# Designs tried in a protein design chat: VH-VL binders against Probable transcription termination protein NusA (nusA). Part 14

Target 1, 139 residues: Probable transcription termination protein NusA (nusA), of Halococcus morrhuae (Micrococcus morrhuae) (p15738)
Amino acid sequence: MRVTLSDTALRHIALFEDVTGASAVDCLVDDDRVCFLVATGEMSDAIGPDGTTVEQVEERLDKRVSLVENADTAELFVANALAPAVVHNVTISENASTVAYAEVDRADTGVAIGRDGETIETARRLAERQFDIDDIELA
Key: E = the ipSAE of ESMFold2; O = the ipSAE of OpenDDE; V2 = 0.75 times the mean of E and O plus 0.25 times the DockQ between their complexes.

## First folded at step 3 (VH-VL; framework fv_remtolumab_arm2)

Design c4 (from a5 with heavy chain G50R, light chain S52D S93D; at its last look DockQ between E and O 0.89; V2 from the best seeds 0.00; counts 0 for: pae E 4.2 > 2)
Fold by ESMFold2, look of step 4:
Structure c4 (fold): chain C 139 residues (1-139), chain A 118 residues (1-118), chain B 107 residues (1-107)
Amino acid sequence: as target 1 above (139 residues)
Amino acid sequence: EVQLVQSGAEVKKPGSSVKVSCKASGGTFSRYAIGWVRQAPGQGLEWMGRIIPILGRADYAQKFQGRVTITADESTTTAYMELSGLTSDDTAVYYCARDYYGSGFDYWGQGTTVTVSS
Amino acid sequence: EIVLTQSPDFQSVTPKEKVTITCRASQRIGSYLHWYQQKPDQPPKLLIKYADQSISGVPSRFSGSGSGTDFTLTINGLEAEDAGTYYCHQSYDLPWTFGPGTKVDIK
């Protein structure tokens, strides 16, 4: 485990793993929403047929749930965190700060930003926690 | 098989301390929290606190804050609960119990009876 | 702190009948509610986790339901060995708390 998890995150991960059979590497907890960073290759288990498994997690937590698939490279990780937006390319710039520039399909810019900016903010938080990336810019 | 074995019964004087041990076997000690729950004669269950051995984190119910210390030794897979400043109100059976981060206490120790008498 | 209440305090029930025990939380706790059975001079035994999830080795006559604030443990077809005290327990937020217990006797 690379990052430090709060007690609340650990409790939600335990419930998530029990319901889905998938593993979570990280968990971001907000007042009305939880985001799980799902172990690579386990997203289908976490989602379940027609989303029924992740829907059960939402019901049991009494919170909205989003899922991001973990990745071994920063570029793929950022692309995964912006899903379902189509990401054509991610470039990591390491100057005074480390910034990921994500080339998102023009039609998907709103999807990449998400409701009230939740998707892009979640992506930024996870990228900072997992890869020490200071920011994500949509290009 | 997972098993929690506690130290034996104790008779204590008011003002003293008691330290109860809980030896875990048959599982992954570090992956589970060990909680401590007591039960006074004829009464219900009362959560005292817990330790998460891999994190070295202990959490206590406010009622026991300052009087209870919960520790763990990973090398011996043993958790300890020490309660100080004993009074007759502390006469109870003390249980250790295992859970996976709030999934319910799936294994319990046999209980340790602590009697505090003048 | 999250307070759990249970109803009834006590039930005397003939074998084969249905037992219903309720637990109410002072705030919403999702499905973070667990049920235990305790017999005299024994530690509690976990019956149901996360409101309604079965535990290996627990007879199927035990079931749980509910979410949020209102939870129910049901014993569908009470057997003599089921006599004991039943507790609910929340793990939604610290400190964890138990309900006061429901004693079930066999008539």
Scores: ipSAE 0.306, ipTM 0.778, lowest interface PAE 4.2, mean pLDDT 91
Fold by ESMFold2-Fast, scan of step 3:
Parts: sequence; structure tokens; C-alpha cells
Structure c4 (fold): chain C 139 residues (1-139), chain A 118 residues (1-118), chain B 107 residues (1-107)
Amino acid sequence: as target 1 above (139 residues)
Amino acid sequence: EVQLVQSGAEVKKPGSSVKVSCKASGGTFSRYAIGWVRQAPGQGLEWMGRIIPILGRADYAQKFQGRVTITADESTTTAYMELSGLTSDDTAVYYCARDYYGSGFDYWGQGTTVTVSS
Amino acid sequence: EIVLTQSPDFQSVTPKEKVTITCRASQRIGSYLHWYQQKPDQPPKLLIKYADQSISGVPSRFSGSGSGTDFTLTINGLEAEDAGTYYCHQSYDLPWTFGPGTKVDIK
């Protein structure tokens, strides 16, 4: 709610909602990719059968698309942002800064980080925007 | 039911300014962009700029930068387009049109004819 | 700015014939391409949005296709009331731009 959406982000959200019927709460726009923060409970609508709906969004934007499902709590939000990695627990520590410690299954550390750190970097950006979390650390 | 109603025709002298209004009703004014598109006699459509009232954001085509100002008054649900430094090349029909963040202009005003002559 | 080119600039056709209008963008614009019909002394009317999405109240004979740089508007079975000028419009990046238009007349 506190985040300011760019014109480009709003244009992409409008197209996303038209294609999927799902709502997006936030949108990160990079040169070659777009990430949508999907309203809680609407992820399956956004993905569609066999991923066909999100593929249509990619084709229409002419960019790679990633999806993160929103959540009402910071802990669930962080776990969702690291999907499909298995997250056993998330602890939020508030000292000089606010840090989320995500206990990720050992087999899924690479999944949580993503190619070139893309998944964890996106998770950190969204967590900062939505929950004022300064950093996400993998436990 | 969305309606965009524009102000009436204007005849202006070279060097003057014109301000066209576009009153919106029936829809969510603040969240939609109001764009301005002009058409000179016998010519095609030319996008001038747009405003998104909720964002307080206006954007203009380079050709009109410095001559066009687009504003909105949310209390009266009215958008305005002011064009200064008029020349005969500005003789055209000026349209306002509604757009939801790049989804296409789904509703248009009736147009305002602006004639620049002595 | 993104430049849109339309072909042809003019068509004269008999009723019930198929009309095809092409719009080409100077760079890739995804599906941020919309089609309009304008009749004399009237504002434009949105026919197709996002390259291929139908608009409520627009006859089914109008359809759109394409993505990236090459887009097509098709009228399957032109009716007399379809005489007018057709414009494409991109909303991918600012400034938004229109194609130069294609005029369709009835023979």
C-alpha cells in the first residue's frame, strides 16, 4: 500500500489483470523481466492450466515473467517469495535493521537463490517494499 | 456508462493560447488516464499527452513539450489541455479519451474544433 | 519514439469482401497495439485492444492478430457501414503513437 508504482508497472499490471483475471498488488520492472506480486489466493488463476496463462502474459509483455504470491504476514510472504524452495521456518529479527532469516531445505538452497541470484534478489526487493524488511538471509 | 464531454469550438489568433476541458462522468475518474489526441483537417491522429489524476502525473509528446499543459481537477472530474503559442498548424479537432493504463482508448469525447486564424 | 507504419494507405472494396490492414512497429511492443475505426466527423472508436482482444459491442467480423512488430486487423465480410479510416495505436512506451491510417471505401 505504501509503494509507489511507476507508469510502466501500472501498464503491466493492467495487462496482467486483463489476461489472467487475477489481481497484482505490486510489480517490479527490469530490462528483460517483470515480477508480479499476486493477490493472496489468486496464484492458480495467474499461472493457469499447465502454466499457459502466465505464458500468455510473457508473450504479451515480450519479457520473462515471474510470480510471487502475496501474504498477510512477513513470515509467509518471505516463504512465498522463495518458492518453489521448501522453507521450513522464517524468523524476523528487529534490531538496528529488520532481517528475515529463512530456514531453507538444504537441497533447495540453489532454488531459493535462483539463477544469478534472481530469486533471492527479487524476494529482498519485494520484502522491503511490502514489509519494510531490510534483508533476507538464508539460514 | 462513461461519458466524456468537451468544451465548445474555439477560434483563436496566432500567438494566443487555448484551453479545452473534458468533463468525465459515470466512471472512476482518478484511476484512469485521460489522453489528448488531435487531428488536423484531412490528417491522421496525433497523440499529445495524457494525465493520470491519482498519480498527479502528466506526460507529453516531444513535439508539444513546452507548449502543452495537461491538468486535472478531481473535485469536478474534469481534465484540461492548454496549448500555447498557437499557429495555423494547430488548427485541428482536439479529443480527450480515457485509457486504463495502456489498454486502449475505450471512451472518447465528442471533439473540440480549434481554428487558428486572424 | 516508436513509429507505426500501416499498409495499405487506401483500399476500395465491394461489400462482403475480406479486408486486411497491416501495422508494423519500429521496435518490439509486445501486444500493446490497439485498433480504431473513425468515421467522418466522429471521434475514433476502439475496435480491438491488446492486438487481438475483442471489444463489447463491436461486430465479430472485426478481428486482430500479431505480436512483437507485425500486427493485422481483419474485417471478414465488409459491410457498407464499415467505410472509414482505421488506425493502429501503440501503448508500449511513451510517447504513445498512432499509425498514419488506412482509408477503406466502398465501391
Scores: ipSAE 0.601, ipTM 0.852, lowest interface PAE 1.6, mean pLDDT 91
Fold by OpenDDE, look of step 4:
Structure c4 (fold): chain C 139 residues (1-139), chain A 118 residues (1-118), chain B 107 residues (1-107)
Amino acid sequence: as target 1 above (139 residues)
Amino acid sequence: EVQLVQSGAEVKKPGSSVKVSCKASGGTFSRYAIGWVRQAPGQGLEWMGRIIPILGRADYAQKFQGRVTITADESTTTAYMELSGLTSDDTAVYYCARDYYGSGFDYWGQGTTVTVSS
Amino acid sequence: EIVLTQSPDFQSVTPKEKVTITCRASQRIGSYLHWYQQKPDQPPKLLIKYADQSISGVPSRFSGSGSGTDFTLTINGLEAEDAGTYYCHQSYDLPWTFGPGTKVDIK
């Protein structure tokens, strides 16, 4: 699925790339937060030393920023999207709908869900856009 | 080196249309947006609209909506701005400028003078 | 649309003096504010992007600061060649808009 980026997303990606030097292939924009899908292998650049680089992005956007590292496979993508929760395994079920089942460490279930469900929701939104995954279920 | 070269000066009658071209060279074309900014004599800068060639998306200022058309030809790396229903108020220098999705206009054309007179 | 205002409209300064130009946005625009210099019969030239980021080839005497609604362009030690009109520009939201400009003359 080819993602169509909004004008706002494009502007945020441009700023993100300018500040971090890292590439973003997608961007989810909400009222109070922005999530960047960082190109594979460029997460360290996006975060920067002790998070100083991503903090600069937050300051310039005046919004909370979260980062998800892209991946070539749906399984790894879902795992990355649920970080920092430890994901032991991801199974993709393709039936009438495509559902990713993520086996998350029991202690990290709350982490995978995130504050007010932000992490799991962001993961679902990105997975739908990038891999045509209709839902992510924690197992 | 990136360069934007615009078409020559135009003298138009009221009610007519003008089409200005902007040829880009020395860099990638589709990756960037081409904006159009005009400046009436002794006045400030006014954003008219832009096109993102790779996306085929054009956006216009409301003031010019329905009267301006911005297009791009990737094969020739040329952007166009057509303005119809010209009046004397449209007399201005028209600039094309390159922009990477809101990062600022880093390269500008030399400007095209459009004079509308009876 | 987002309205930008600038202050002052005009100033005449002696070479080597510090010049300060302000730009205010009608709403918060983060750092999506850029500065341009325009000399007579020339297109504008990008000086500062994203409020405070320098542009290659622009003298170091030019600097920008600010965020949200209030921004400042500073020229530390004005040179004769710096005469011109300076514009701020917002790219926070469409339509993009420019400030009215600040004309700087050399005494």
Scores: ipSAE 0.875, ipTM 0.944, lowest interface PAE 0.5, mean pLDDT 96
ESMFold2 (binder alone), look of step 4: mean pLDDT 93; pTM 0.952

Design c6 (from a5 with heavy chain G27Y S30T L55F, light chain S52D)
Fold by ESMFold2-Fast, scan of step 3:
Structure c6 (fold): chain C 139 residues (1-139), chain A 118 residues (1-118), chain B 107 residues (1-107)
Amino acid sequence: as target 1 above (139 residues)
Amino acid sequence: EVQLVQSGAEVKKPGSSVKVSCKASGYTFTRYAIGWVRQAPGQGLEWMGGIIPIFGRADYAQKFQGRVTITADESTTTAYMELSGLTSDDTAVYYCARDYYGSGFDYWGQGTTVTVSS
Amino acid sequence: EIVLTQSPDFQSVTPKEKVTITCRASQRIGSYLHWYQQKPDQPPKLLIKYADQSISGVPSRFSGSGSGTDFTLTINGLEAEDAGTYYCHQSYSLPWTFGPGTKVDIK
């Protein structure tokens, strides 16, 4: 783990792992929502058939749950964080700030942004925590 | 197999302190929290506090704040609970128990009886 | 601090009867509620975790249900070995708290 987890995040991760059998590397806790950064290759276990496993996590936490699959590179990580938007390319520019430029399929710009900006803002928070990326911009 | 072994019974005078140990074996010590729960004769269970060894974080119930100190030694895989300012109200069996971050206490020590008498 | 209340305080039951114990939390705790059995002079034993999840080695006659604030432990077909005190425990927020216990005796 690259970041120190809060007690609340650790408790949510423990429940998540018990329900899904998948591992979470990070967890963002908000008042009405929890986001889990799922270990690489374990996303299908976390979601479950027809989304039933992640729905069970939501029921047990009594909060909305979103999932992001982890990756070993910053580029793949950013693409995963914007899922299910189709991302054609990610370029990391490192000058005064580190910025990820994601080339999202034109039809998927709204998907990448998400309801009330939730997807892009969650992606920005996770990218900062995991890869020290200061911002994500959609191309 | 998972095992938590506690130190032996203690008889203490009012105003003194007691330090109970809990030796863990059979699992990766740093992957689990250790909680401390006490039970006065004929009474229910009372959570005192716990520690997450990997972060060195200890949390305490308000009732014991300032009197209890919970520590862990990773090199000996041992957790400790020290309670100061003992009174007769502290006469109880003290348990350590393993917890995977709020999933319930799945393994318990055998208990340590602490008797505070004048 | 989250307060847990249990009912009943005491229950004397004929073998093979169904036992129902309730635990109510002073605020919503999701499914962060666990059930324990304690026999005289023994440490507690975890019976049910996360409101309704079984524990390996615990007989199937023990089951749990509920979420939010209202939780139930059911023993379907009480056996003589089930005499003891039953406690609920919440791990939703610090400090962890236990219910006051329900004592179950066999007639």
Scores: ipSAE 0.491, ipTM 0.834, lowest interface PAE 2.3, mean pLDDT 91

Design c7 (from a5 with heavy chain A33Y, light chain S52D L94Y)
Fold by ESMFold2-Fast, scan of step 3:
Structure c7 (fold): chain C 139 residues (1-139), chain A 118 residues (1-118), chain B 107 residues (1-107)
Amino acid sequence: as target 1 above (139 residues)
Amino acid sequence: EVQLVQSGAEVKKPGSSVKVSCKASGGTFSRYYIGWVRQAPGQGLEWMGGIIPILGRADYAQKFQGRVTITADESTTTAYMELSGLTSDDTAVYYCARDYYGSGFDYWGQGTTVTVSS
Amino acid sequence: EIVLTQSPDFQSVTPKEKVTITCRASQRIGSYLHWYQQKPDQPPKLLIKYADQSISGVPSRFSGSGSGTDFTLTINGLEAEDAGTYYCHQSYSYPWTFGPGTKVDIK
């Protein structure tokens, strides 16, 4: 396994898959929230009509739920993790550390950061786990 | 059709150990949680622990920590529960049951009666 | 350890009546609550998973509801074959625990 999932994460993934019919390839569990990394192409199933399916997952877990769509490349992955911010380009620099530079539309900088930094923090955690990216910087 | 078939009844002396087997057939064994639940005569259900064979992870109720060992053999699709230091309080029917990561035990073995007496 | 409490302990019911069994958790467990039926000398049978999800092959008269700490199993129109002991079970956190059971008998 590339990433070791906790028992709690595995249980949350099983419930997520039961409710949504979509697959999750990773899960971050925090005290007040859960983030699922949704299999590529399955986001619409996970969200459901008017967000009703993901709301059902929130109700079942009794926690806030966020979703990030997986991708085959590090660049697309970072762009997906910063959604719904408009990302014009992502470049990966590999030197002493691996850093992703995301060129985000200036109007969407706050969206990319998220409330209390939640979006960019989650993006950084997932990018490290899935692509060994040490940091994400907004360009 | 998914089936869990357990080994037969056993009578044991205090201080001995017992090892119960649970053979799975019909479904995918390796990715399911095989849990062990016991029931003393006239009493309710008590969870002891379980294992997910492909992950090699076993977990145990603290009450049984140090006395119970749960293992699985993927080549024979068989799970085992060994309980040591038996006392009369361990007289019970022992069940294995299948679960998918906390979704509830959907298939159960027939149960194995273990009697501990001097 | 999460403690599950069931009520009533015992209920004697006339056929076709509605039976309500409650299960209360000592802390919030989301929807990680499942219901089982056990008949004498048989293993338990899963009736309801995730508080309110039906199980294929289980009669529609069985339904579940609740979330967080308070859960209910309902049997709408009890049949003679429904006599048995009913258990709730939480899979939210280790150690997993069962309720003490509710025995349902036919008058």
Scores: ipSAE 0.448, ipTM 0.825, lowest interface PAE 2.8, mean pLDDT 91

Design c8 (from a5 with heavy chain G27Y G50Y, light chain L94T; at its last look DockQ between E and O 0.94; V2 from the best seeds 0.00; counts 0 for: pae E 2.7 > 2)
Fold by ESMFold2-Fast, scan of step 3:
Structure c8 (fold): chain C 139 residues (1-139), chain A 118 residues (1-118), chain B 107 residues (1-107)
Amino acid sequence: as target 1 above (139 residues)
Amino acid sequence: EVQLVQSGAEVKKPGSSVKVSCKASGYTFSRYAIGWVRQAPGQGLEWMGYIIPILGRADYAQKFQGRVTITADESTTTAYMELSGLTSDDTAVYYCARDYYGSGFDYWGQGTTVTVSS
Amino acid sequence: EIVLTQSPDFQSVTPKEKVTITCRASQRIGSYLHWYQQKPDQPPKLLIKYASQSISGVPSRFSGSGSGTDFTLTINGLEAEDAGTYYCHQSYSTPWTFGPGTKVDIK
């Protein structure tokens, strides 16, 4: 792992793992929300039936919680970070900077951006931390 | 079984320093934080700080900042708390305790009595 | 720093009665509140973690509830062995702090 976790992020991850039984490999802590990068294959455990498990995490943290599923490749990671938007393809371009170009289904552009840009901005932050991707562009 | 075993009682003069050890066994040492909590005679519990051994990171209560140093030695599975500039106000029982990143102190050492007297 | 206050500071209770101890935080701490029991000349023992989660080996008569700023530890049917001092502890933000303690004696 190439990420540095704050003590606050570590505490939130410990709580997350206790509640969900799933593992988190990264955690973004903001004033009003917390985002967990969930270990590959463990997203359904983190969400729980009808979202009840992630709601318990929200109640215990007293903050909004969002989840992103991790992946072994930068391409799959970007697609996961833009969920539930349908992503047809992701291309990574490594020139002066590293940019991920995500081909999002036309109907899902708004979903990929998210309310107030939250989804795309969270995706960009996590992509930088996990894969050294400087930016994500929607195509 | 999980055990935390602390070093023995100490009697110190004002202005000196004390270093208390906490030997851990029965679990993966680096996975847990070790916190230090003290209790003056007849008083309540006071948190001093903790160390996260795997990261080599410690955090301290501001009251003790500059006087306390908490360290850990992975090879001996031992945590240490060193307190300098001792005064009679530092007379207390000092406890080490295991914590999984804020989940509560689930195992405690037996305590080390430190008496500061001239 | 986050200040924890406990009520009552002392209570003497008849065996089998219900004991309620409250802990209030000076700011919202989610569920990062834990309860301990301490008997004379012994280290504290964790009773409840994350406001309401049980600890293996702790009798089921101990339960916790609350979130945010107001928390309660309940002992349903106090037994003689439960005499001791009870402390709440927050781990939401540093410095971590403990409440002043509630001493419980048996009548």
Scores: ipSAE 0.628, ipTM 0.866, lowest interface PAE 1.5, mean pLDDT 92
Fold by OpenDDE, look of step 4:
Structure c8 (fold): chain C 139 residues (1-139), chain A 118 residues (1-118), chain B 107 residues (1-107)
Amino acid sequence: as target 1 above (139 residues)
Amino acid sequence: EVQLVQSGAEVKKPGSSVKVSCKASGYTFSRYAIGWVRQAPGQGLEWMGYIIPILGRADYAQKFQGRVTITADESTTTAYMELSGLTSDDTAVYYCARDYYGSGFDYWGQGTTVTVSS
Amino acid sequence: EIVLTQSPDFQSVTPKEKVTITCRASQRIGSYLHWYQQKPDQPPKLLIKYASQSISGVPSRFSGSGSGTDFTLTINGLEAEDAGTYYCHQSYSTPWTFGPGTKVDIK
């Protein structure tokens, strides 16, 4: 799905790419945090040694930054979006709405949800934008 | 070599309109935004707006809303800035400049002097 | 809009001296602050982007620092050719704005 990026998102992507050398295909901008959808295979570059590169991005944006690695399939995308939670399987149900069911390691349920639900919410927002997934449910 | 070449000086009457062109070359036109900045005599720089050619999306300073129109023609790699309802306060040098989505204006046109006088 | 202020407005400097120009934003803008040099009858020239990143072709004596609201442009060893007006510019949010400028003259 083709996503229309806001000017703010474009500016953040430009800065991100300038700092990391990695490409971002999407960007979610909130008041206190920014999430970059990193091009497939470029997550290491985005993070950098011991996270030093992404920390530079945080410093320059003056916001918390989270990274999600893009993927070609909806299943892998959802798994990536819930990282670092271990996802054993993802099933896409296409009915009146499209729902992704992610089987998450029980011990990582909290990780998949994230602080104040930020991880799961970000995953849902990205999945909707990138794959027309209406919801993500943890199983 | 990246170049931005603007149209020539203009002398306008109050109430009229002016359209300045900015011919870009030496780079992929669609990948960069073009901003417009003006400078009144002896004054500082004033941002007017910008356009992202590939998106056809422009944003303007509120001061000029309704009076300025920024456009871009990808086929000719030319950006335009049209300002209507001219007054003497619009007398200035108008610059186009290349911007990669907020990373700074790295290349500038030579400027176009617009003089508004009765 | 985000208002940028600069200090000083003007300074006359002896060659080889260190020049410091400050720019303050009315709100936090991260590193979305750029510096330009403008000489008479010329368009501005980008010197520093994102507060501290150097630009190719710009002499190393020019450097930038800062984040949030306070930024500094430093010229380590002013050369005669550095005479001009220096502007800061924020691209954090629209409308983009410029500082009022700092004129640097050679004593």
Scores: ipSAE 0.856, ipTM 0.935, lowest interface PAE 0.5, mean pLDDT 96
Fold by ESMFold2, look of step 4:
Formats: C-alpha cells, sequence, structure tokens
Structure c8 (fold): chain C 139 residues (1-139), chain A 118 residues (1-118), chain B 107 residues (1-107)
C-alpha cells in the first residue's frame, strides 16, 4: 500500500532507521506519541535486547513510541496491530463499508483496546492507511 | 564521490532576482534533499529551505516565503534557488547542501557570493 | 521558531587540551541536533549528527552528547587544524536554525 508521509514522519523514520537498523513503512505522529509500522521480520531489531533499542528511539524523539509489524494481508495486518492481544481470527466484511472483525481472546480484550483506546485507535489508523479498511471491531 | 558544484558569483541591483544553481553528482540525486543556507558577511548560518526531488516538495523558512523558490531538475541532477526582491540585506554567500531527512548537511557546495548594491 | 544559543562565544586553547562547547535549544528537540565546523572561506563541515553520532572521515577526538535542550560538543585533544567556528543546528522543526557559533583559536 501506498501512503503519503509528512515531512515530520519522514524525519522520524530516518532517525528510527538510523538507530535501529530496521526499516519503517509508515509513521503516525501525534503530540506525545509516535507509531512506526516496521518492515516484516524486523521487529526484533527495532525492539532490541530487553527493549533497549526502542527505548533509545523514544529518548531521541522525546516521545512515546509504539511498534506494529507490517504484513502482506489485511487479516494478518490487523492481528499484528492488536498485538500482544491474542487474535484467533480476522474476517473482512465489505458490505456498506469495509470492516475488519477481529476475534480476540476474551482475556485480552483490554489489551487489544489499550489504555485510553490507544492500541485499537492506532490499529484503525494504520489499517485505513494501508488497506483502506474503514473500521476494526472486536468480535 | 559526492560533489555539489554551484554557479558563480553574482552582483545584483536592489529589486532584482538571483538564481543560483547547484549541480549534484556521485549519488542518487532524487533520494536526498538539497537545502539552501546563506551566510551574510561576518554572520552565522541561516536556513532558507529545501527540496526533496523524489517527493517534488519544497519547504521554506517563513522569512523567505513568497520571495524564494527552490526547484530541482532530475534530468540534470541540478537544484536551483531563486530569490526575488533583493535588498542589501541579501548580500551573502549562498550554499547548497545535501540532507537525508534531517540527519544533518553532510555535503556542501563551494558557495556562491551574491552582492546586492546600488 | 527554535532558538539555539552557544557558549562560549570564543575560546583560545593550547593544543592537546580538551575543548567543550555547549548549545541550548529554546524547546525540547530530542536528538535532532547536529554540529558543524567552518574554517575561514570554506563551507561548513558536518562533525556530529543526531547529537552524538560520529561521521565517517571525522577524527574520533570529536564527540557529542546531550538530548532535549542541552547539548555539548567535545574535542578531546585539540589539534592545530581544529581552529575554526563551530555551529549547532536543529532539524526538529522548520525553520531549521543554527546557533550563533563558537570561535576556537589555537593558543
Amino acid sequence: as target 1 above (139 residues)
Amino acid sequence: EVQLVQSGAEVKKPGSSVKVSCKASGYTFSRYAIGWVRQAPGQGLEWMGYIIPILGRADYAQKFQGRVTITADESTTTAYMELSGLTSDDTAVYYCARDYYGSGFDYWGQGTTVTVSS
Amino acid sequence: EIVLTQSPDFQSVTPKEKVTITCRASQRIGSYLHWYQQKPDQPPKLLIKYASQSISGVPSRFSGSGSGTDFTLTINGLEAEDAGTYYCHQSYSTPWTFGPGTKVDIK
């Protein structure tokens, strides 16, 4: 998927790649938060030993950082965006709008939503940008 | 070998325009920004703006918005900076410099002296 | 716009001694700060990027530290060829800005 990146997002991606050695496909920039969409297979490089590499990125950006691993299919992408919540299945419905229904383990519903809804909101923003998905609903 | 070669010195009258060229070689031109920085005699460095050729977008310092135009020509790997409405306060050395998304200006042109006098 | 200040304005230093130059930003800029050396009648030369990262071809005696608002360039073991003016530069937000410079002379 093709997305438009702001100048700020491009600068943050360049810094992220310089620090981690991992590639970022997308970057969501908020006032106090940044989310990187990390190239498939590169999450361990981005996180680093005991999370020290991503902590270094946070320090250099002076913002909280979250990471989502990219995927080639919408179903796997949505599951990755809700990590570490356990997602059993994702179904894409294209009725009036395109909606991803994520079957999340009942014990992990709170994890999938995240504090103040930050995880599910980030997932929705990335899914819309990368796959034109209008919404994500927890089944 | 990365190299940025600028056009020669210019003497201009107040109210006119100047266009400085910056010929890039030794790297993939489209992937790096070209920024423009000037330095008045005895003064520090002042950022004017930049362009990222592959994105076709230029960004300008507010001070120069409306007077400066920064462009890039992929086929000649050349960037240009045009400054209009010149005054004596625009007398300076103008540099082009290469940047990768805010990682610092790692290669600089030799500078172009622009003198604005009546 | 983000204002950068530098200290000192000028220092005269004997060879082999340590030089410390500070740069302070008017707001937090993370590590989006870079250091340059400029010799008379030459363009600036990048020494340090992202506050602390070295540049290929730059002597290891140059190092940088800091984040947020307070940054330091250190020259460990000054050489005669290090005379010049040193500038900090922020790329956190446009307009990008430079500090006013610190002139370093050899004593």
Scores: ipSAE 0.491, ipTM 0.837, lowest interface PAE 2.7, mean pLDDT 92
ESMFold2 (binder alone), look of step 4: mean pLDDT 94; pTM 0.959

Design c9 (from a5 with light chain G30S S52D S93D)
Fold by ESMFold2-Fast, scan of step 3:
Structure c9 (fold): chain C 139 residues (1-139), chain A 118 residues (1-118), chain B 107 residues (1-107)
Amino acid sequence: as target 1 above (139 residues)
Amino acid sequence: EVQLVQSGAEVKKPGSSVKVSCKASGGTFSRYAIGWVRQAPGQGLEWMGGIIPILGRADYAQKFQGRVTITADESTTTAYMELSGLTSDDTAVYYCARDYYGSGFDYWGQGTTVTVSS
Amino acid sequence: EIVLTQSPDFQSVTPKEKVTITCRASQRISSYLHWYQQKPDQPPKLLIKYADQSISGVPSRFSGSGSGTDFTLTINGLEAEDAGTYYCHQSYDLPWTFGPGTKVDIK
């Protein structure tokens, strides 16, 4: 699917790249939160020492900021999107729909879901946009 | 280096239209926008609108909506601003300027003087 | 639309003095505030981006601060070449808008 960025998303990506020096491939904008899909290999630059760089982005935007690292494969992408949950395996099933089954460590099911479902909801939105994955299910 | 070069001065009659060009060199349109800002004699700066050429997306200030059309030709790296229904209130210097979508206008054209008189 | 207000309208300053220009937004704009200098018969020049980020080639005597609604441009030690009109600009929401400008003259 061709991902079209809104004016707000483009503006936030430009600010993110200026502050961090890292590139963002995608950006989800919600009322109280912004999520950046960070280019593969650039998460350390985006986070910065002791999280100070991403905190500067939060201060600039006056919103909570979350980061997801991009990946070249759907399996690694889904695992990255559920971080910091420990993911043992990801299987992509293509049938009537495309579903990713993530085998999350039992202790980390809550982490994978996130507060108010934020983590898994964000993961599902990004997986749809980047890999045409219709759903993510925790195994 | 990045340069924006605008077309020359225009003298127009009330009710006519004017089309100003802005040729970019030394840079690309990828993730860069071209904005148009005007300044009436002795007055401040007024944003009219802008375009992100690679996306084919143009935005306009409400005051100019319906009268302004901003376009870009990627092959010649040229942006255009056409203003119709000219009145004496449109007498101004018109600038094009480049930004990395919302990061501030880092390069400006030299300006095009448009005079509307009978 | 977001309205930007600048203070003062005009200031005449002795060389080497500190100049402070304030820009206030009618609603919160985060850090999407930029400062420009314009000299007679010239296009504006970007001085500061995102409220406080320096621009390559701009003298270090220019600095910016602020966030949300209240922003300041400071010139520490005004030089003769700094005479001009200074504008703030918000890129937080469309339509983008400029402040009315502050004219700075040298005594």
Scores: ipSAE 0.469, ipTM 0.829, lowest interface PAE 2.5, mean pLDDT 90

